# VH-VL binders against Lysosomal-trafficking regulator (mv), part 19

Target 1, 99 residues: Lysosomal-trafficking regulator (mv), of Drosophila melanogaster (Fruit fly) (q9w060r2686to2784)
Amino acid sequence: SLNSQILYNFAAKFLPVDGEIEGEIIITDLKLYFLATYRCRYFNVNCDIANITEIWLKRYQHQETAFEILLDTNKSLFFSLQNADDWKIMREVFCDKIV
Key: E = the ipSAE of ESMFold2; O = the ipSAE of OpenDDE; V2 = 0.75 times the mean of E and O plus 0.25 times the DockQ between their complexes.

## First folded at step 14 (VH-VL; framework fv_nivolumab)

Design v3 (from u8 with heavy chain R98K R101K Y107R, light chain K28R; at its last look DockQ between E and O 0.65; V2 from the best seeds 0.00; counts 0 for: pae E 2.7 > 2)
Fold by OpenDDE, look of step 14:
Structure v3 (fold): chain C 99 residues (1-99), chain A 121 residues (1-121), chain B 107 residues (1-107)
Amino acid sequence: as target 1 above (99 residues)
Amino acid sequence: QVQLVESGGGVVQPGRSLRLDCKASGFTFEDYGMHWVRQAPGKGLEWVAVIFYDGSNTYYADSVQGRFTISRDNSKNTLFLQMNSLRAEDTAVYYCAKGYKYLSSGRFDYWGQGTLVTVSS
Amino acid sequence: EIVLTQSPATLSLSPGERATLSCRASQRVSSYLAWYQQKPGQAPRLLIYDASNRATGIPARFSGSGSGTDFTLTISSLEPEDFAVYYCQQRSRWPLTFGQGTKVEIK
C-alpha cells in the first residue's frame, strides 16, 4: 500500500476458522489492513481493495456485526465490528461491493 | 521507559528548508507507527503526518502536503521530518509522538518535549 | 475533516471541585475519541483513549464517557496539578483532528 492515503479506522475482530483476534481495521485508498492488538500470525492480514469482489453481511454471536470480504482469488476474510455505527461507514465506503 | 527527543528546530526565513529529527528509546521502535504533531505559539494542537512502522506508507495534513516529508530509519531508532518551502504559518513547536503498533491507530500514548521552529523574515 | 468543538473554553474551579469538560464532533466518531492534558511549557499527555479507557499511570479521578458525537471528560476532584489545558482528539477518520482545547484554571 505504498503512498496510499489512510481514510478510516475501525475496532474489529478478525475471525479465522480457529478463533477470533482483536484488533483494528485500517482502510486506505488502496488497501484494507487488519492490525492485531498483539503480534500473532494474523497481525498483518490485509487485502487490496481492487481485489475485493463482494462484501457480505454476516451474523456473529447472534448479532449482525460481522462481514465477509470475498477476493478475486476465491479467498475470503471474515471480520466483526465492535461498533455497529461503523458498519454505516463501511456501507458508504464499499457501496458498490456490498451484496 | 519510553523517551522521544526532538532536535533540529531553529529560526529560518520563508522559503527555506529544515529537517527535524526524533530519537526514540525505551520501546521497539520498528513496531510502531510514528507521528508529527505541531502547536503554534499560544494555539492548539495540529496533526501533521504519520508514517507506518516499516516506512511503507505515509499520510499528511493538507496544510503540509507536498512540502513536508516524514521518514524513518529503524536501524537508528530515528524519525525525521523534512520541511521544505517553509511559511510563517509553519511556526510551531513540533512534537514527535508514538503511535500504536505497526500501522497507526491515531492514538498518541507518548510525546517528545518538542522542538521550536520559527519561520520569519 | 471532522471538527471537534470543546466547551467551555475556560473552566475556573477550586481544588477539590468536580470538573466536567465537553467535546462535540461534527460527525459520528464512534468511540474513537481521546483526551490529552497539557501543562504550561510541557508536551501533551494521553489521559483517556477510545472514549473511556484510562491510559497507563492516569489517576482514577480522570474518567471519560460518551459515544457518537458527544463526549465528556470528568475530573472527580481537582488536584493542584490538574490545572492545565485539555484537548480531545478523534481517530475515526483521517486526517486526525483535535479540539481547540479547554483551559482548566484555578479560581
Scores: ipSAE 0.363, ipTM 0.869, lowest interface PAE 1.8, mean pLDDT 91
Fold by ESMFold2, look of step 14:
Structure v3 (fold): chain C 99 residues (1-99), chain A 121 residues (1-121), chain B 107 residues (1-107)
Amino acid sequence: as target 1 above (99 residues)
Amino acid sequence: QVQLVESGGGVVQPGRSLRLDCKASGFTFEDYGMHWVRQAPGKGLEWVAVIFYDGSNTYYADSVQGRFTISRDNSKNTLFLQMNSLRAEDTAVYYCAKGYKYLSSGRFDYWGQGTLVTVSS
Amino acid sequence: EIVLTQSPATLSLSPGERATLSCRASQRVSSYLAWYQQKPGQAPRLLIYDASNRATGIPARFSGSGSGTDFTLTISSLEPEDFAVYYCQQRSRWPLTFGQGTKVEIK
């Protein structure tokens, strides 16, 4: 029946053009979710992992722990990881998508 | 002011089913992920299952996968655990636990008092 | 699945003494490590989340430290109410797992 499995959890910020939203990234075998710590426009942001075309490494507040996810719809999502070591896991999980 | 009250525990024979309820109050239930955690008599804690704030995603420990179903009714502020094909090793106190803020995060700020499930012939 | 190993299994101390409890993870968990206190007949109580943050209402004598695989809970001066079992718990990888517990008992 239901095949989705949670694999990883990363403390993160979602970085829309007009803000900085605290929350966490949850990686399942099929999807990437961002869930905010409070109700807002960006409370639940998610995408299918299969629809991610590229991931670009970025700097945020002098930290090399940010990344931009480009979707097959040409939308992009910009995140910053709270823990720098979590980036190593991101590279392993998404190695074929990182530019 | 957060309250979690489990009910439905009891003595059942192996192979039977039991449903646990957890009634929540003192917070906006539909904004939080909810968990079940169990503790066998004289033993440590074992995480059992999680459900997202809106019920959209669930995950289970391997020991209960395929036998237990976590669910929620947000209109009644109630969390459920349907326990099928019960085994002796399922004997434990079952706690419901509230997730952190609006996340299904695995940080357990509040716990219920627990309800005992005993599986024996 | 990440195994958390706590040491010692039992720590026998007197009130006023400093308690140091260890938790080692089988894989890196960054700082996603919590500590819970449990007294007989009671549910667990969150003490420390994300390695070093005290939960609401937790006295300053409780502190947590560590990152990666090695974590410590310190109780700077034991009070009579601190004699209990302590569990560490990780939320980095699923399934979520707890350590086997450290019992802090009165000497």
Scores: ipSAE 0.472, ipTM 0.855, lowest interface PAE 2.7, mean pLDDT 89
ESMFold2 (binder alone), look of step 14: mean pLDDT 92; pTM 0.945

Design v4 (at its last look DockQ between E and O 0.09; V2 from the best seeds 0.00; counts 0 for: pae O 9.2 > 2, placed apart)
Fold by OpenDDE, look of step 14:
Structure v4 (fold): chain C 99 residues (1-99), chain A 119 residues (1-119), chain B 107 residues (1-107)
Amino acid sequence: as target 1 above (99 residues)
Amino acid sequence: QVQLVESGGGVVQPGRSLRLDCKASGFTFEDYGMHWVRQAPGKGLEWVAVIFYDGSNPTYADSVQGRFTISRDNSKNTLFLQMNSLRAEDTAVYYCAKGYRYLSYFDYWGQGTLVTVSS
Amino acid sequence: EIVLTQSPATLSLSPGERATLSCRASQRVSSYLAWYQQKPGQAPRLLIYDASNRATGIPARFSGSGSGTDFTLTISSLEPEDFAVYYCQQRSRWPLTFGQGTKVEIK
């Protein structure tokens, strides 16, 4: 939320332990945050890009469309992209953190 | 066409307070994060603080944390730096700097305003 | 904080010569590095961002390269107006930090 300009916007699902939430991933200079399509307790999930240590590809529903963001706090965020092509962009943006 | 004009600098004694203003023009002020960067006489550049486009998440260098406050009034296209408990090492030219697009780079700078802290 | 160390401290060259400036980061900053030029009595000017992207209006003789911890600013052929102090800056982590600067002076 540094600027009103958005670097990238991806349709995605946030995958908490208790289900899945539809929304979008928004990438700015400093933050990656998820905005749910509807208001819920997971409506606004975010992390500082600087605090991301690793990004791991994951399988979700028998497809390699998901990824896990590991944070320096040892917490993680699990997402699934709705468009496989968007992962190509993710890999370019976070190439130094992809495991 | 983009202009940043700092004001409020001057000579103050240690422990005193000073407020700097930065008037922006030539761009949509409310769309960009704004920064303060300072430069001690004959020294290099030191990032001081940032405030996001909507006034959220002010962040500071450790050297000024707890003493300085960055804020903005988007209706007036103005950036502020409230400096309290000033120290001799705060002596510097203070630049107002515009964030470059969505990135924490600085594509436009003011001419700076000199703050001198001395007994 | 991420410490940026620039070298050399001073670079003495003649107009027309190639200038190579280095910036080393104490930890990886990916490509999140910028270069600025500052002339005496003036505010800094953005030259390069994200390691290798030339800012708007910057002459082609300026180029940036590098990734991770080692970065280079190259001026292919120095013009008289290029003699100045150059700073690198990272945006990988807070706080934002600058290198100590390299002075490019006339030999």
Scores: ipSAE 0.009, ipTM 0.695, lowest interface PAE 9.2, mean pLDDT 90
Fold by ESMFold2, look of step 14:
Structure v4 (fold): chain C 99 residues (1-99), chain A 119 residues (1-119), chain B 107 residues (1-107)
Amino acid sequence: as target 1 above (99 residues)
Amino acid sequence: QVQLVESGGGVVQPGRSLRLDCKASGFTFEDYGMHWVRQAPGKGLEWVAVIFYDGSNPTYADSVQGRFTISRDNSKNTLFLQMNSLRAEDTAVYYCAKGYRYLSYFDYWGQGTLVTVSS
Amino acid sequence: EIVLTQSPATLSLSPGERATLSCRASQRVSSYLAWYQQKPGQAPRLLIYDASNRATGIPARFSGSGSGTDFTLTISSLEPEDFAVYYCQQRSRWPLTFGQGTKVEIK
């Protein structure tokens, strides 16, 4: 697979319909990954940043720290960031995709 | 018990190459990102490189980009650092280090192996 | 690249005294900061992660605090084995960086 350089690493939760999975969002120059804590072989997702069409700000547990990433395949990924400063980085890095 | 054991250090002339090995035991090696961190004699710590659990996404400090290659063999629980075009400023003790959770921090370190680059 | 500046460079104290070590980041790193101890001839040892969480087996006399850009490692009462060099390290942005170290030595 394509090698790319790691730029950021955020504490995050992946938010399926009925639960939370603890892990890390890792942003490289080409891709966004989510790797589950201690079990990243068994649960991970990734996408090419170029294939992200829109990012929507969402509330989770009454806090505006969640976001939904929409892909060009109409698939979406839903995350909550653990630290507010990381949301500011997300807005800066993906400013052209925030709706 | 987690153990990391580096080997392959030595004295080499500038411009030459050297490969470092780090053998891991006591944890599931293929669940973690692995790092190299170096320390010049009498100096502080400098992060050198990281690689993902599956051998993808090697990332390097600017000081070694294009000269060093990090890799791993999960079947042998071994991390590697190929160091090409060595310079005097690469002289250091080289540690392998295990990422906490995955890539967070360095919760376990090896004993280090000394690389000396001199004429 | 985030520069971590530690102060003081050297802290000369006696056993039983409180040590206060500072680490300042050149830009915000949230709580993504760790502290390591390194004794002569040894590899570094993780003390504190995520600014304030003690790593496994670290005595309660070690505590970390701070967020954003200003961080502190406190050793409430120095023991003889605590005389060492201490490094802070951030993981907010890549490349990962360390501070230059604070040497805690016997006065």
Scores: ipSAE 0.672, ipTM 0.894, lowest interface PAE 1.3, mean pLDDT 90
ESMFold2 (binder alone), look of step 14: mean pLDDT 94; pTM 0.954

Design v5 (at its last look DockQ between E and O 0.61; V2 from the best seeds 0.65)
Fold by OpenDDE, look of step 14:
Structure v5 (fold): chain C 99 residues (1-99), chain A 120 residues (1-120), chain B 107 residues (1-107)
Amino acid sequence: as target 1 above (99 residues)
Amino acid sequence: QVQLVESGGGVVQPGRSLRLDCKASGFTFEDYGMHWVRQAPGKGLEWVAVIFYDGSNPTYADSVQGRFTISRDNSKNTLFLQMNSLRAEDTAVYYCAKGYRYLSGYFDYWGQGTLVTVSS
Amino acid sequence: EIVLTQSPATLSLSPGERATLSCRASQRVSSYLAWYQQKPGQAPRLLIYDASNRATGIPARFSGSGSGTDFTLTISSLEPEDFAVYYCQQRSRWPLTFGQGTKVEIK
């Protein structure tokens, strides 16, 4: 509900415990969103960037293309980038939070 | 079929304001990010602004930041562009463009455009 | 912002010939590149997205390739209706940006 300017968006998968969901990661000044590719507005994953404590690189399907976002609530969000080049942007944007 | 129809263009003097409307049909409007893209006469394309599917996170090109406001009314399937403090360099055909997805950054459908002329 | 440079500025060819259009990005954009076609007096039309995927209804003679900084749009055999201006566009970083365009004209 907070308005902020869009900075980046990546092709990505959200990785819940029971599978994977294709969509886009959208990074604004204040928030990180994930929007599913299939048209379902009821599935919106998001977090305030200020609430992100750590970001860990993870392996997914034998590739280091995934990452875990740890929130101050002790919840975690798992994503996988479809393009490896996008991780360079992730490191740039969240450099102080990359473990 | 998808249709986007812009309106509101015209001739205005510098410093004046103008509002453009874009009426959408043929798709679930509220599921897609929407954009404005403009083209000065005889020139290339310039992205102007985007708005999320739910009306949040309006984002602008530097050239219009602080002067233009993008908004939408999903109940009316309408996209808006409020243009304030217009300049001569704002003269262009303004296209309403549908985002390929919620916010993919591609434009899979375009309106026919509406001409905005800013001149003394 | 990311600057996209298209070449050549103008491409003069005859129907049936192969057209090769280039788009170079000032920095890496992964595969986040689209191509648009614009005919005189008309709005642009999406041809290719994500560097190599044809948009719905686009003829097979149009193909896109490339990744990183160098991209190519190929029209295998030009049809009369293909003579137009073509723009590349990146969505790797905001603001979204277009190339300056390549005009494909009849020889």
Scores: ipSAE 0.721, ipTM 0.930, lowest interface PAE 0.8, mean pLDDT 93
Fold by ESMFold2, look of step 14:
Structure v5 (fold): chain C 99 residues (1-99), chain A 120 residues (1-120), chain B 107 residues (1-107)
Amino acid sequence: as target 1 above (99 residues)
Amino acid sequence: QVQLVESGGGVVQPGRSLRLDCKASGFTFEDYGMHWVRQAPGKGLEWVAVIFYDGSNPTYADSVQGRFTISRDNSKNTLFLQMNSLRAEDTAVYYCAKGYRYLSGYFDYWGQGTLVTVSS
Amino acid sequence: EIVLTQSPATLSLSPGERATLSCRASQRVSSYLAWYQQKPGQAPRLLIYDASNRATGIPARFSGSGSGTDFTLTISSLEPEDFAVYYCQQRSRWPLTFGQGTKVEIK
């Protein structure tokens, strides 16, 4: 009945050009959100899942626990999952977008 | 000190409505997701609903979907639960709960609860 | 929906004894599990989050372990204030769910 409902949330870091921001990735049926720990009203990002064209597995600190999310505007968002088991859920949810 | 104070509980007949309020203090309310969790007398805990820090993305347990509405007013540090079409099985102590860190889905602070009794 | 099954339902022990409480999930929940303590007439109190991290102000005698589907709360030496009901709770998938509780009572 609602347009959007929370399905999962993962411990994650947002990776801007320089630095790391701790938070959580939240996946609803329509959107992907990142909400920063203790600062979510000042720092959050989101995108419509429909606007995601590709997801690229990336190395971060010599580990394959990061993702680059490419949007249909050619803008990208870069995240690191803090729990490797959450990769399985990412593959289930986004299987047709993972390169 | 973090405080959450629920109010609005009482005795109501099946099919009627009731609104619960939760007044928050001692933390920056608009930085956190807020939840309702209930406990039927003598029973365990049941998560009811959540709302994001900004009032977006309300999400509900199946048992209350379509009947309950969670909302918040960040200018008044207040969380609400509008309960419509109440049933006997909605009888419970209703707790307001703060999300740990932000949303997370763990509850680091709880109110003392307010009792809702649905009976004819 | 993920069902959490706690065992035993009741654990009868004396002060100073070690308590071991179990929580089993019907599906994998990674390490996204919390433990709460609840005394009669009170709200629950967060003890452990992310399976093994003690919440602020929780004494070291409380410890959590496990991942996937099988989780344990251990109280190394029971104190009089530890006799209460304990609930596990998962946040891996929505809706959030709790176990049915384990009552720890005085023998």
Scores: ipSAE 0.615, ipTM 0.883, lowest interface PAE 1.6, mean pLDDT 89
ESMFold2 (binder alone), look of step 14: mean pLDDT 93; pTM 0.945

Design v6 (from v1 with light chain R28K S31R; at its last look DockQ between E and O 0.61; V2 from the best seeds 0.00; counts 0 for: pae E 2.6 > 2)
Fold by ESMFold2, look of step 14:
Structure v6 (fold): chain C 99 residues (1-99), chain A 121 residues (1-121), chain B 107 residues (1-107)
Amino acid sequence: as target 1 above (99 residues)
Amino acid sequence: QVQLVESGGGVVQPGRSLRLDCKASGFTFEDYGMHWVRQAPGKGLEWVAVIFYDGSNPTYADSVQGRFTISRDNSKNTLFLQMNSLRAEDTAVYYCAKGYRYLSSGYFDYWGQGTLVTVSS
Amino acid sequence: EIVLTQSPATLSLSPGERATLSCRASQKVSRYLAWYQQKPGQAPRLLIYDASNRATGIPARFSGSGSGTDFTLTISSLEPEDFAVYYCQQRSRWPLTFGQGTKVEIK
């Protein structure tokens, strides 16, 4: 069958309710991954791109550098990107791959 | 000390197959994405393939897609490249490369010394 | 895929001179750019990652700058061991790609 292929890779933070975890977002043909910078065996999250129902571009610390995705399970994942240039690139990715 | 040692290079005729091995030591192999990068004689660097820390999500350069297969055995600290349907343009030194910082898969902080693959009639 | 174009192809300088190497990306890569040094018969060595951060053990005479599409590697005062080929490499989009290299040679 079709093999998943890595398409994009961004430095990012995952934003749980009361903290932040440094890592990177990797987008493949089929999935979005977040892998923590330190020993990702202990922390990672992922979702199937097909299960993303909404994407909300957000501000983080008064900068337009974040986004939240809503899954078909009514769960959400909240991430911040390194800067506004990354955020602009991610917006193009959403237009091409995650809509 | 981080060490990457490639082996399995040699001279082979076009259309034949060859498998490269890379033995890793000095770091926790299963924490890192691993890559192959090649360099044709007298030419620049070309990224070939990557595989995630857990063996998932192999990704290839267009020039080798469908002919090469990257894989890993974390119990043996070994990375593999199966090269099928070899062509003259695959002639290169093949480097095994480790991603920089834990799970940063796109910069290469340690490289092996390379193994030469020559595809010639 | 993203094409990285390095200039000049060859830079002929003497020890003690400043070297300025350029890398231009065909699309924005943010700060996801690295520089490598390669001497004949050796594997590449990572110099700079994320446009401007020196890798472990890299001397301060090496510095990187830029973002988006235009990037520069500067060697403030060339040492004899700095005459080599330099490659830029992006990790913003897959496939990962390298520039074609800039050779820094003795004048």
Scores: ipSAE 0.466, ipTM 0.849, lowest interface PAE 2.6, mean pLDDT 87
Fold by OpenDDE, look of step 14:
Structure v6 (fold): chain C 99 residues (1-99), chain A 121 residues (1-121), chain B 107 residues (1-107)
Amino acid sequence: as target 1 above (99 residues)
Amino acid sequence: QVQLVESGGGVVQPGRSLRLDCKASGFTFEDYGMHWVRQAPGKGLEWVAVIFYDGSNPTYADSVQGRFTISRDNSKNTLFLQMNSLRAEDTAVYYCAKGYRYLSSGYFDYWGQGTLVTVSS
Amino acid sequence: EIVLTQSPATLSLSPGERATLSCRASQKVSRYLAWYQQKPGQAPRLLIYDASNRATGIPARFSGSGSGTDFTLTISSLEPEDFAVYYCQQRSRWPLTFGQGTKVEIK
């Protein structure tokens, strides 16, 4: 695994096709991690920030608190933030990738 | 039932090195991020370092960056802090702290009793 | 780094009285704030996390409130064992930081 300094972490949910997983998003110099609260199928989901091509704001449960991360592999990751204010930080960190 | 037991503290001269150990029990060690937090005598708390559950992404306070190394051995339920180039201002009780709920939530739900590190000439 | 400023520095009260402790952040930390209690010669103990959630085993007389930059820890009725130093701590941005502490002492 890559080693880098942690910059931010947010309470969040990972939104796979088959449900939602409670955990946290962790942003480092090089990677974006999602770590689930408990061991599960989606316990550790991560991507290299360098491989992120676009980030789209999405609606989740009738509010715009979710976002989709598009990767250069044509894969995508869906997340929702527990706190809306954390999206402000997301915009700051990924300003060049926000669509 | 959760227990964290620090060891390795002592008196050392400036510029020297010291390694602290923290033995964990009472929880699934490999499922949690672990931290070091220190407290100078009569002063407040200062976060020192964190390490992910799998030993990845060690992160440090600026005050110790480049001098301290946090690591862990999950097979031994042990957290380490290698302290190099020690300074007088590193004098403190060093606490081992368990990350709360999330692997690196940034909260500390369990603490050891601490081990005193004294850096003096 | 985010600076947390606690007030007052010292709070002198009697058992049974209400204690109100303040923690102000230099920038918004959302709800990512915790409170710890530390008694002399002991390690800190987590009281509140995410601004208002009581940690396991924490008595109901302890409550936390606030969001953004201003946070409050309230002890509704002080017990003799509550006289200690209290620290706030944020995890909104790294590095993690603590307030300088508020000492709750017996009057």
Scores: ipSAE 0.604, ipTM 0.919, lowest interface PAE 1.2, mean pLDDT 94
ESMFold2 (binder alone), look of step 14: mean pLDDT 93; pTM 0.949

Design v7 (from v1 with heavy chain T28E N57G; at its last look DockQ between E and O 0.72; V2 from the best seeds 0.00; counts 0 for: loop humanness VH .296 < .308, pae O 3.1 > 2)
Fold by OpenDDE, look of step 14:
Structure v7 (fold): chain C 99 residues (1-99), chain A 121 residues (1-121), chain B 107 residues (1-107)
Amino acid sequence: as target 1 above (99 residues)
Amino acid sequence: QVQLVESGGGVVQPGRSLRLDCKASGFEFEDYGMHWVRQAPGKGLEWVAVIFYDGSGPTYADSVQGRFTISRDNSKNTLFLQMNSLRAEDTAVYYCAKGYRYLSSGYFDYWGQGTLVTVSS
Amino acid sequence: EIVLTQSPATLSLSPGERATLSCRASQRVSSYLAWYQQKPGQAPRLLIYDASNRATGIPARFSGSGSGTDFTLTISSLEPEDFAVYYCQQRSRWPLTFGQGTKVEIK
């Protein structure tokens, strides 16, 4: 992944079980990164796109702005996007993985 | 206060190589994506390259892909731009730019004063 | 890549006047648009990010608006130090791109 190329970045929130972390999602040709606005336990969350098995759209705070990334390790990552345009891009990029 | 100081610019012939350095201070260097942006004389701004916080693969503009290499040494708070196979159209003031938050938010909240690279025969 | 087109190329105004600068994107960029100011012999300075947020230390007379493809930078009342070149820049998609710039000059 050291030679991956950046394709997109989106303002986003990481939604762990114990709260929400404001940050940004960075999408490369190989990986999806989340970077928090500050140093924390979730400062840098990432996964290989190849390991993503499914993406489920979810509701967050009464809005359909969230999604769950399911990984082949049986782990999942929850995120939310604020921008409608970003959702269009996300759906386009991961169309084959969205359930 | 954030400071970025570029160095290494000069006059070189086409086909030659040159390395630029950017010394950063006043912020947690390793937490930010760092960029190079250039400006040809009398022209506009052109984004050149970005390097990640975590050492992940850098991204380049098509105009420099395969010729330029961006790198960093976080222990020295220094950003580098190795420029190979230089062309006349690479002539520009090269700015070191700090990414606005995160690995790279895609904005540049602080800039160095730039270093001039002139490629001419 | 996303092409940003700024207009007008040159804006001639007097101190105290209102300046309105346009930036149009070839594709939708949401609100991921920044504005920079550059004076002769100086590095650019970030003015606005995410279309409407003023960067630290930027005077209130500078404001940004817009979303999607059409964006505007407004200087409510020009000060002598505001005469410069202004660039818009998008970060919606890579590569990052700038507009060609608008020069605000004194009439």
Scores: ipSAE 0.185, ipTM 0.835, lowest interface PAE 3.1, mean pLDDT 92
Fold by ESMFold2, look of step 14:
Parts: C-alpha cells; sequence; structure tokens
Structure v7 (fold): chain C 99 residues (1-99), chain A 121 residues (1-121), chain B 107 residues (1-107)
C-alpha cells in the first residue's frame, strides 16, 4: 500500500453474519483495517476510507459500542469496540459519515 | 526460543546512509508486525517504525519520516531499516522488536540485543 | 502525540520493600498501556500489557493497575534482580510513545 500513517489501533470484534472474530481495527490516514488476533481465524479486512459512505451506530450485547460500515459497493461490515473511549474517537473521526 | 539478531550498526558521518538487518528465528515471522525502537545513550526509548506482517502499512516517527524506510522479507525471516541522511541525533542503540499479538502489535514481547549506530563527524 | 510522565524519576529501596511506580498520560489511553523493565546493557523486557495483564513468565510480584490517564506498576517485594529502569508505553494512538523511565536502585 502507499505510505499511509497509522493513527489508531482499537481492540475490536468483527461480526460476520454468523459469529464473531477477535482482533484489532487499525485506522490510517487512508485506510481502515481489521486484523484478526489468531492464525486459525486469519480473517482480515482492508478498505479505503474514501469508499465508506455511511456509518450506522449499533448495539452489541446490550452496549452501544458497535457500528456498521457501508461501502460504496453496498457491502456492509459490522464491528464492535471493546472500549468506550475508542467508540468516542470513531464518532469524532467519522462524524460526517454517521447517519 | 524466539531470537532477534540485529546487525549493520557502526560509526558513520552525518549525511551518510546505513542499513540495519534483523534476523528472526523461533517463531512464525510472517504472522507478526515488526518494529524498530531506538535508545540514545543515557536516554529513554523512542519508537521509530512499524511494518505489518505482510510488508504493508509502514509507519514512522516524525523524527525519521522521509529519511528511514522499514521493510521485510518474509522468505528470509528478516526485517530491515534503511537509514538515509543520518544526523547526530540518530545516534542510538537500535532494537528490533516483535509485536505481542499474533497478527498485529502495539506492544513488544521480544527484543533483539540492539546494534549501535553512531553518527559523528 | 501522547506524552507519558513517570514518577518518581528515581526510587531508592532495599530488597523486600514494596515499589510503586506511576505513569500519567497527557490524554486518555483507555487500558492500552504496557510496562517494561530494562537492566543495564540489556534490551527491555515486557512485564505488563493492557494495564494489568502479566506477560508470559513474569513473576506474580509484578502487578499493574489503572485506566484512562493514571497507571501504577507495583512490585510487592523487591528481589535483587528487580533493580532496573522501568518504562511505561501506550498504544492508544500513534506514534507509540514511552515514558521517560523510573530508575529503581538499591539503597
Amino acid sequence: as target 1 above (99 residues)
Amino acid sequence: QVQLVESGGGVVQPGRSLRLDCKASGFEFEDYGMHWVRQAPGKGLEWVAVIFYDGSGPTYADSVQGRFTISRDNSKNTLFLQMNSLRAEDTAVYYCAKGYRYLSSGYFDYWGQGTLVTVSS
Amino acid sequence: EIVLTQSPATLSLSPGERATLSCRASQRVSSYLAWYQQKPGQAPRLLIYDASNRATGIPARFSGSGSGTDFTLTISSLEPEDFAVYYCQQRSRWPLTFGQGTKVEIK
């Protein structure tokens, strides 16, 4: 990838249709990554921030710490954050994409 | 046992270049993010650069941005730091550091013994 | 950039005494804080990650606590091998940063 700078690294879960995968969300100036923690669940997401059209705030396990990212391809990705401070940062960084 | 062995340190004049190598063994190198961390003589620790497990995502401290390049060769279990336009303030012991988590990092569970880079005219 | 300020700069104690080391962050870092030990002529060694989890092989006398901006490393009863410099390090925001260190020295 181009020389992008990492800004944040959040403990997170990726929430596919059937399951949850522990890992980290990494936000750079250009991209959002999800890197799974374990080799046996090697599942990674790599998307350009410019391709994110909408972000929907969601609940997960009775907590308002999740969000769903809608891409310009109409594909969606569902994540939960482990920490409320990280969720505040997400809302601040992506405030113009939040529905 | 996990081992990280740095090499390539030495004495160079300001404005010159130097390349550091870090040879890794005892773990699946291609599964981990790798870092360089430096320590000036008698001073504390300064994070320098990171590269993701697959060679993507290089990120640098502001003090070295545009002068240093981190890279890796997973087939050789080797991490590199190309240091150009060296300055006196780059004088430090340079450590190769392994990320603590399986696929990414933010903490450093294994460190090499370090290699000394001295930049002096 | 997040500045980590450690106190005290130097802690002079005898073996068997309890050591308490502080690390304060200039901004909230959640629980994304580690502690490292460094002995003269050696690389740092990870002690604590995520504020309170001991790394593999670290004795139970080391414990970490805190969240947000204020963090503590406690060594319940100092052993001769514990006299070293200790650094805190945050991973909440990039660049990754370390505190300036606390030297624990034998009295």
Scores: ipSAE 0.497, ipTM 0.869, lowest interface PAE 2.2, mean pLDDT 88
ESMFold2 (binder alone), look of step 14: mean pLDDT 92; pTM 0.942

